# VH-VL binders against GTPase-activating protein and VPS9 domain-containing protein 1 (GAPVD1): the designs that were tried, part 5

Target 1, 239 residues: GTPase-activating protein and VPS9 domain-containing protein 1 (GAPVD1), of Bos taurus (Bovine) (a5d794r147to385)
Amino acid sequence: SYLLQVLRYLIEFELKESDNPRRLLRRGTCAFSILFKLFSEGLFSAKLFLTATLHEPIMQLLVEDEDHLETDPNKLIERFSPAQQEKLFGEKGSDRFRQKVQEMVDSNEAKLVALVNKFIGYLKQNTYCFPHSLRWIVSQMYKTLSCVDRLEVGEVRAMCTDLLLACFICPAVVNPEQYGIISDAPINEVARFNLMQVGRLLQQLAMTGSEEGDPRTKSSLGKFDKSCVAAFLDVVIGG

## First folded at step 1 (VH-VL)

Design r10 (framework fv_rolinsatamab)
Fold by ESMFold2-Fast, scan of step 1:
Structure r10 (fold): chain C 239 residues (1-239), chain A 119 residues (1-119), chain B 107 residues (1-107)
Amino acid sequence: as target 1 above (239 residues)
Amino acid sequence: EVQLVQSGAEVKKPGSSVKVSCKASGYTFTSYYMHWVRQAPGQGLEWIGEINPSGGSTNYNQKFKDRATLTVDKSTSTAYMELSSLRSEDTAVYYCARDEGLYWYFDLWGQGTLVTVSS
Amino acid sequence: DIQMTQSPSSVSASVGDRVTITCKASQDISSYVAWYQQKPGKSPKLLIYAASSLQSGVPSRFSDSGSGTDFTLTISSLQPEDFATYFCQQYNSYPYTFGGGTKVEIK
């Protein structure tokens, strides 16, 4: 209860007073972010929620998903040797080469969208067991920041979503073994990369302005089930 | 240092030809397509064509197909654009530009060569 | 040929302003658009490609959005070094075509 009151105080006197509280929250280096991480990591009900939500989709990813889901064309190509590039894409610099590279990017993007929406579905399904103390913190952030005239309602909702995703859920998605979500299951380089892609895109779901987030993921945001994320947030802050 | 260095300004008479050079350094010349783009004074950019330095294959904008010739010299890592039957409308800054081998966007540009066609 | 139409042709802005430049393709080009910055007397410089990928070394204040036929370049907080002409380019099909350019100039 003492830590909850300190977190409320930091919302009022650190985040609310910032010129850009969303960026401050996203960086994760402010006092609020540090204390929130320590509090949530020590909370047994939080571990239960994360396990109920993430164990199944992560295990499915580790067993079923074997493609490296890179969506940056330059990085995708550099993953292959020149001989592999010739076989997969044809002569470097040809129209066919560019076409085949883009086809692989498009295929990877479609798979990544489906994967992220799967994680969102599990999140929505397990909203009922979300920890009450974390719900209270998110509600306090919403109420306190909604009183600030310079912040639009959409920005405040985005910050609350950032707190839930960037500061709580996504670290467990990227490092499930460190959070005890999975045991005795190896995470190879491809799987780790795909989990990082999922975490990155889940974090982008909270972004509302062009100045925020990675421009490389912006074209994909409209393909995600934003309504499920909004409904999740509504239940957390209002229920 | 990765760079493209073009030949100096040219003044040509109508009906003559001009040959502009573009010397590449700091990267493997044959690994990237080379493009040529021009910009008339106060106007936008206009794509002339491309060449694959590895095989010498070319693709041209139809506007320039009958007059433009793109070549490369692999031994000197130099690309050339020759434009024949010059008219006053060909007065422009001509750029060479490197394509990273992914798409036809240009990540590295030469400094430009001003070609003036006057009598 | 695919025609690329930029608007506005010029915009007067102050340091710190948000500037938006739009580019419309005459037919669907998916995400195959690149944006270039050109300062007076200099060659164009690549800023963004594939309608969202920021070129290495380009400041985060530059961003792009859009797909299909409508594309937007945004400068979130204009700096003195950003006063230049900006061009969009489609690389979906031959011949590759550029927009007419947008000159961002001091108000």
Scores: ipSAE 0.000, ipTM 0.382, lowest interface PAE 18.8, mean pLDDT 81

Design r2 (framework fv_rolinsatamab)
Fold by ESMFold2-Fast, scan of step 1:
Structure r2 (fold): chain C 239 residues (1-239), chain A 118 residues (1-118), chain B 107 residues (1-107)
Amino acid sequence: as target 1 above (239 residues)
Amino acid sequence: EVQLVQSGAEVKKPGSSVKVSCKASGYTFTSYWMHWVRQAPGQGLEWIGEIDPSDSYTNYNQKFKDRATLTVDKSTSTAYMELSSLRSEDTAVYYCARSDWEYLFDYWGQGTLVTVSS
Amino acid sequence: DIQMTQSPSSVSASVGDRVTITCKASQGISSWVAWYQQKPGKSPKLLIYAASSLQSGVPSRFSDSGSGTDFTLTISSLQPEDFATYFCQQYNSYPYTFGGGTKVEIK
């Protein structure tokens, strides 16, 4: 289609010419990112892939009474009233307070790791039905950017992964109702926050360096099945 | 199925003490806080205090701090509320109630009527 | 202590009516209020907590609104099983305190 040729042109004349194409892609404000999002959102095979990949894990998340999966101790504490803080954690500054807060953080982190790995598992299962048009554009990005002397192969691979996760899959994870992934299922504030946490962690998994990432989130990256993300990318770029 | 079963009604003289039990079943006893709340006949609810069964940490309403003692027996999944120096105005139905971090008082015992008369 | 003042003390209503119960805190409690239903001779039952979070199994006709010091519990279409006494409770600060109760009785 002519739109695929425009996307190829933007890889060559926007991303390739940038001083930091990975950062430019990740921020999602460049012409390539905007047009890629519009193209993928209008693509029927993309909707089928996203539904096959995301419907089940999102519905499971919405049906289960899950905790608010905050892993920042300060933000976690701020969610509770002063009386609830004292009830849950004890006197502020005490050993009990520190221990109970850490237990809740650890519990939330374990649940979040399990949840993200569930999404990765569904992604792996549905790699076979990934849209040909999107596979082509990712392949073009890999080929075009691999010819740039200042970009290492690992950085180009990370950009291709960013395109698939940050620009395609993660928006559907955070706003599944807008993408038609789910219908007639309410998304409360806790569920929305947990979907945002999943999206954030999937985006972090796409980066080889985390110059813009949360340091606490980065510590949990070693707990994820990174080999499944790598295998997915290999299939998509024609490996 | 979650159940909180309390001990039977008590009649006490002023100046004595009463100890009410609350036996929990159907859940992990140490994962939830246990509260005690009273209700005088025809009146509103009044919170007495709370206990964390995992470590016996307690918080009390200051009105009751000098007279109420909350304890637990983890081996029998039973919570206890002892109220000393009883006065006629302590006549009430005493409830135990469970809470977790997300919910307040999601399950209640059936109540124990304590009558203090002279 | 935070005083929770409920109004009215009682209300007479018919099946299908919209019932509104008001609860006022003596100081700001953000959204940290819970609502309970109590039927004669029975223990209270949790209905709503943390503003508008509905307890599992509680019908959607129950809703709550408010923030700061003024809160309301609304029953949009009263059913026969809804005739009971309702209590608000703040859990912003120790000690936890309850409203005086509102008896919803059949007209």
Scores: ipSAE 0.005, ipTM 0.492, lowest interface PAE 10.4, mean pLDDT 83

Design r3 (framework fv_rolinsatamab)
Fold by ESMFold2-Fast, scan of step 1:
Formats: structure tokens, sequence, C-alpha cells
Structure r3 (fold): chain C 239 residues (1-239), chain A 123 residues (1-123), chain B 107 residues (1-107)
């Protein structure tokens, strides 16, 4: 039998029958999530798509961007020694300290916006080579769950987005060496953190409208290209 | 500042029930799952269960499913763990812990913990 | 249930030493392991999750490695504040399970 049919069965048997199928999917520990991960990681066309989409922007990040893109002011400050804090921000508790910290936060936010939009651009550019088998699975999830009366259309679209981003694209953004996208380039802790920031923001943008009150979606969303993520999902579902 | 503040120590008789509270502050209570974990004296940590404060959906460790009841009060941002039919081996420090909300970590890590509540079961 | 076995149960070390703690899962858990530090009389504190992710505020001397069934927490240069009990946790499958703990003590 075909692994795709087993995945379809799990959508109907496991996800559809769950009281909270999105929570089950997002956790990544249910049978569907485990089999989907194994299937997608073993799929040659999936590796080609991820490499075509992610290799260039990740290499640019590794070569060009040495800044630690933290946007939480408290975590930003804690990254520096007391001597570095005084050098960069001035006397602790002063107006200058608060101003300089905010300037660095704003600078890091602007850089993150540019970086995330770069990844979105590459994703849009490579949508044409998205794997047919993965497109089929996403389409099956949409069709199967859309006929469930207790699930709103927005929730079903959010789950399809979770499958595409949280379960497939974003793991490869965060761990490109594990997915064979980057074979000979070291990933230091700063680069890893920045890749995690990109992945987090891609996921937050994809969930806009479904979880507007969620802490993950409160970051400067108006500065990002939300339409490209929606367009990507529509192309995948529509195929 | 995220804080989880638990109720005080309890001494209970075998066969009775105990209800431990965990008051959350510094974040949106309904946005994070809450877990309960215990630690018996001289032993390791044991997971009891989890609750989603947004809809009160729960998952339990099968060992505790018949005795543990997890609830929340959204109006006070407080989570509760009730353990019934207490035995001497239930003597432990009971912790509430928040599940981190970050897909890159698989969601399944406990980023903030309460201070713990010692429950002593003795005759 | 997935059993998490930690070794050693205790280790005596001096400031500046390299300390290695191992954790073995009875089944494959991929990279779904977290590490916690607990000082006497206090609640556990998250150190590391999802392999390469160091929790905010945790010193860079803490690192982890491993995948599948064998995992290692390393403290590259032990500091006075590092004397504590460390334990691993798998979050691959229900119920979530913890290792028995490794106590790091002064020689």
Amino acid sequence: as target 1 above (239 residues)
Amino acid sequence: EVQLVQSGAEVKKPGSSVKVSCKASGYTFTSYWMHWVRQAPGQGLEWIGEIDPSDSYTNYNQKFKDRATLTVDKSTSTAYMELSSLRSEDTAVYYCAREGYDFWSGYEYFDYWGQGTLVTVSS
Amino acid sequence: DIQMTQSPSSVSASVGDRVTITCKASQGISSWVAWYQQKPGKSPKLLIYAASSLQSGVPSRFSDSGSGTDFTLTISSLQPEDFATYFCQQYNSYPYTFGGGTKVEIK
C-alpha cells in the first residue's frame, strides 16, 4: 500500500476525530505528524524544493548577518556583559540607556523584517516546484476537515498552513544542516538564533487572523508581506 | 515578569483529597498550557497531566487519570490540581509548570515553574 | 512508557572542571529532549530544549548533544553556581518522562 493513503487515513481517523486537531498537529507527536515528517524527509522532490527555496537566503544570512536579532529588550540587555552594557547604552537606569536599548531593538526589528521578507520572496519564487505529493496531502487535509461542522474554515486553513510551515518548511529553516540544505557551512549560535527568529515569524505571519490575541502574533505584523504567505497557501490547496 | 505562585504546604490523611492552586501572572493565562509534575523525596520528577486554560481540555498520565483532576479559573488566572484517594506514596512536592509557546522547541518544554507545594500524606 | 536513564547518579567535581551527564531513552525520541537544573529547595529551571536551543539567560558553558536514544549535557567549565541536580525530560511521547537526576557536588 501507499504511504499517501495511510496519511489520508490518519487525517480522517486521527485528526478529524480529535477534539482539537490543530493542537494535535502542532505538537507533532501524533501518528499523522510522525509519518508526515518521515515521508517528507525521505521525499527527494521535497529536498529539492527546500534546497531551491532556502539554500540562498540561509547562505546569505550565514555570510552577511552577524547581528544577534533579539527584539525583547530585557533579553537583549542580558546578552551583554556589564562593561559592554555601559559602553553601548550608558549608565544603567538613565534616559540614554532606555533610548539606546530601544534603538537597538528597533534596528534588530527592521533587520528581521527585511530578512523574513527575503525568505518569503524565495518561497514565492519557488512555489512552482512545490512537491505534488505534499500538495496532495495538504489538499486532502483541507477537503476532509472542511466538511467537519465543528471546524471553521479559518481553523482548517490554519491547520493547512501549520502543515506547510511548522511541519515542513520552518524545521528546515532552523536546522538546514540536518536537511542537507547546508553541507559545508558552520552555523554558529548567533546564526542559529536568527534562523529560529525567521522561522518563528514565518509561522506567526501564516497564522494571522486565526490567533490575533496570541503572544506569537503581536510582533509588528504590518511590516511584513502577509499576502505572499496567503498566496502560497492558496496555490498549494488549489492544486 | 512571569510568575506562578502555588498554595502552601498540606498535611493529609490517607484516603483524603488535596487541591493545590497555581496563580499565574505576567502573561496571558489562556495562551499557554499548564502542566503538573510531582517529585517524591529522594526521587525524580513524574508528570501528572496538562490542561489548556482556553477550553479546559486535559491530558493525563494514565497512572493518575482516575485520581487527578485538573481545572482552571480564568477570572483569577489560577490552575488547580486535585488528587484524590491519597496514599503515603503520594507524599511529594507538586509543581505547576507553564508549557513554552514556541514551535522551534516543539512546544513541549516547561519554561516557568511554580515554587512547589509539599503534600505530606500520613496517618 | 519511555524510560529515561541518567548516568552518573552523582559526580564530584571542582570549579573549572568539564562535567558530562548522559541520558539514555528506552526508545527513539529524535531530538525531543529538554534539560533542567534544580538547586536544593528550589523548583527546576529550564536550561536547554530541542537540542540546539539554549534558554534565555543560561550561560554558554552549557551545551548538549545527541539524537535518537543517547543524549549528553556538558558543562565546559564548572562554576560555583552550577552545583545542582540536573535531569533530562523526553517530550516525544505521552506520558512525558524524566531521568532520575544527576547530582553535581563539590569534591
Scores: ipSAE 0.000, ipTM 0.410, lowest interface PAE 17.0, mean pLDDT 82

Design r4 (framework fv_rolinsatamab)
Fold by ESMFold2-Fast, scan of step 1:
Structure r4 (fold): chain C 239 residues (1-239), chain A 120 residues (1-120), chain B 107 residues (1-107)
Amino acid sequence: as target 1 above (239 residues)
Amino acid sequence: EVQLVQSGAEVKKPGSSVKVSCKASGYTFTSYWMHWVRQAPGQGLEWIGEIDPSDSYTNYNQKFKDRATLTVDKSTSTAYMELSSLRSEDTAVYYCARYYDSDEYAFDIWGQGTLVTVSS
Amino acid sequence: DIQMTQSPSSVSASVGDRVTITCKASQGISSWVAWYQQKPGKSPKLLIYAASSLQSGVPSRFSDSGSGTDFTLTISSLQPEDFATYFCQQYNSYPYTFGGGTKVEIK
């Protein structure tokens, strides 16, 4: 409770006074970010929410022995030996090689889209148990920063989304064992890579509407259910 | 439209300090990191450090940490690099360059460079 | 520190030639490599970032291939304005480091 008041003060006296509060928040080194991390990690209702939301989709990912869901063509090629590349894609440098690589990239992208949408679905399903104290912090951020003339409403909403996804949910997606979401299941290299892909794309959803960003990545984001993330934020703020 | 304009050439004696300026225009100064890179004759490009103009948070190349000081003046959209205890090997063209804080970008806009000559 | 080894140090070429420049990192840098063009007396100009992403306004004849430790910049059909020095840069780990440069000279 005392810590909640300190977090509110930091929104008003640190974030609001910054010329770029979103960058300050995203960097994670400001007093607000440090204290928010300490508060949320020590909050049992937050652990309960994260476990209810993430345990099942993460365990499903761990049980399914899938391939790396790599969507960068050059990195995908690198995963195979020259002999395997010839077997899978044909003669290096040919149009057929590029076409076969792109087919695998497209397949992996489709699987990754389905996987991320699954995580979003569980988030939507478990909104009812979102922690009261975290809801209050996000609401305070929205109210305090919305009165700043230099900040557009879209930027304030993006910051609230960053706080929820980049600062709270995504770290638990990438490192579920460190956050106590799983404790008796090994995370192999493939699973870790795929969890990192999920975390990366959830973070990219928070940046939707920014003028900066790779056009290809932003195009890919159109395949995700962005309305569920927006609805989640609206429920957290209180309508 | 977007540009970085640096201060003019400097000639300094060993043991002195130099302060180079970099004035930004055509974009929101606090939305991009400002980096400093030098190029000595025959040596190549060398990264000195970075500063976030929104709060003056800095990261330095360890080689320069004890001698380099990066600052900004938000009111004039100007970044500064001060290098102390100058040696002859510090003779180089010093560049400022902007960077968007994202995993997918690099130094997209560079200043014209400032030649700093350290001689006896 | 991650060492970026660039080769060749110079190459002589004619207009219309395909030019290939290689860059090797001493450690894995994933795709966090950028390529710059520098003309005499001018500042570097960004060509490619994140290994494969072409900077806005840069001609499509410039491309990169590779990931991990080995990267290649290709100019598919050299133009008169392409005679310059080219640098690779890693931005995976601090401190950021650059290759030694490759001068593309008229044959």
Scores: ipSAE 0.000, ipTM 0.463, lowest interface PAE 15.3, mean pLDDT 83

Design r5 (from r1 with heavy chain D99K E100G Y102W G103S G105Y S106R Y107A Y110I; framework fv_rolinsatamab)
Fold by ESMFold2-Fast, scan of step 1:
Structure r5 (fold): chain C 239 residues (1-239), chain A 121 residues (1-121), chain B 107 residues (1-107)
Amino acid sequence: as target 1 above (239 residues)
Amino acid sequence: EVQLVQSGAEVKKPGSSVKVSCKASGYTFTSYWMHWVRQAPGQGLEWIGEIDPSDSYTNYNQKFKDRATLTVDKSTSTAYMELSSLRSEDTAVYYCARKGYWSSYRAFDIWGQGTLVTVSS
Amino acid sequence: DIQMTQSPSSVSASVGDRVTITCKASQGISSWVAWYQQKPGKSPKLLIYAASSLQSGVPSRFSDSGSGTDFTLTISSLQPEDFATYFCQQYNSYPYTFGGGTKVEIK
């Protein structure tokens, strides 16, 4: 495809020439990111892969889970009216209040971990049908950026994972109706929030081993199966 | 489609009781609190009480506590409001409405169509 | 009980006009206020919750401002379908209470 040649050109002359190619890629506004998104969205085999991978776990989320999976204690508390805080957590400022809030945070975190790992599991099951053209582009990114002496191999692998998750899979997780992954299923605000949480965490898994990772989110990532993401990347780039 | 469907209009004598039903569909019944609100013809809204379908926990407006009873049937995803010792002043449209407990910063986002209860001799 | 006082009780406006409705709570309710639209013969419809959050599917011409005790619903450009009665509600403290309503009449 002519577009594949342009994408390879942009890896060499936009990303490689950047002082911080990973930050540029993550921002999503560079020519490479924009063109990659347009290419992948117009690719029929990509739509088939995303549907095979995401339809089941998204539909299960929409049917089974109406819990709002907030894991920040302060944000969790502020989403409840004072009347409902008293019902759920008891007297404000008490040790019991803090314990009850933490129990809800822990419950939400456990559900969110299970949910994200479910998405990763479906991703692994469908890796065999990953689009050849997208596999080629990821391979080209790995080869081209691995030649840059200031970039460590771990950082290059992280960028390739960013491309697969942040630029391809996660947009479809957050907006499955826009990508044609689901039909005739309404997405209420709680479901949208939960899909955004899944997308956020999948993106953060792509940052594993990066010094740019937030210390707070870094501790949470230890609970996820990051080895499955690494295995996915290994299959996509050819070992 | 998320929907709350209420039982039909009732005409009752003073001193009797009425039981209004509210059947939920299109969402997980136990994930939202069910509230009851009434409105006298041409007048404002008045909150009666709430029930959590997950554990049947209830909280009532003190004005109605001695007369109102809120219940749920999880097997049919149906909520009920029973109001006893009816007076002419109880003539109103009675609404069920849901409120999310996990997203309780929201107010009443889905309402039933209303049930007109007329109390007359 | 917290009293919610709405003003005005009614307003008549032309299509395209900016309409403002004020709601005052007798005690501090932080941001726990919601606004509902009710058309004749129909159930109330949620427009705004938690003082500033627009309900999904509600046109962007509806907005709220305020916190504590004073809240204002604004309709930036009135449309024919906006003929309705509008109610504010506090859900900060039990019992939940509603304003008396404001009837908006489109000329």
Scores: ipSAE 0.000, ipTM 0.414, lowest interface PAE 18.5, mean pLDDT 82

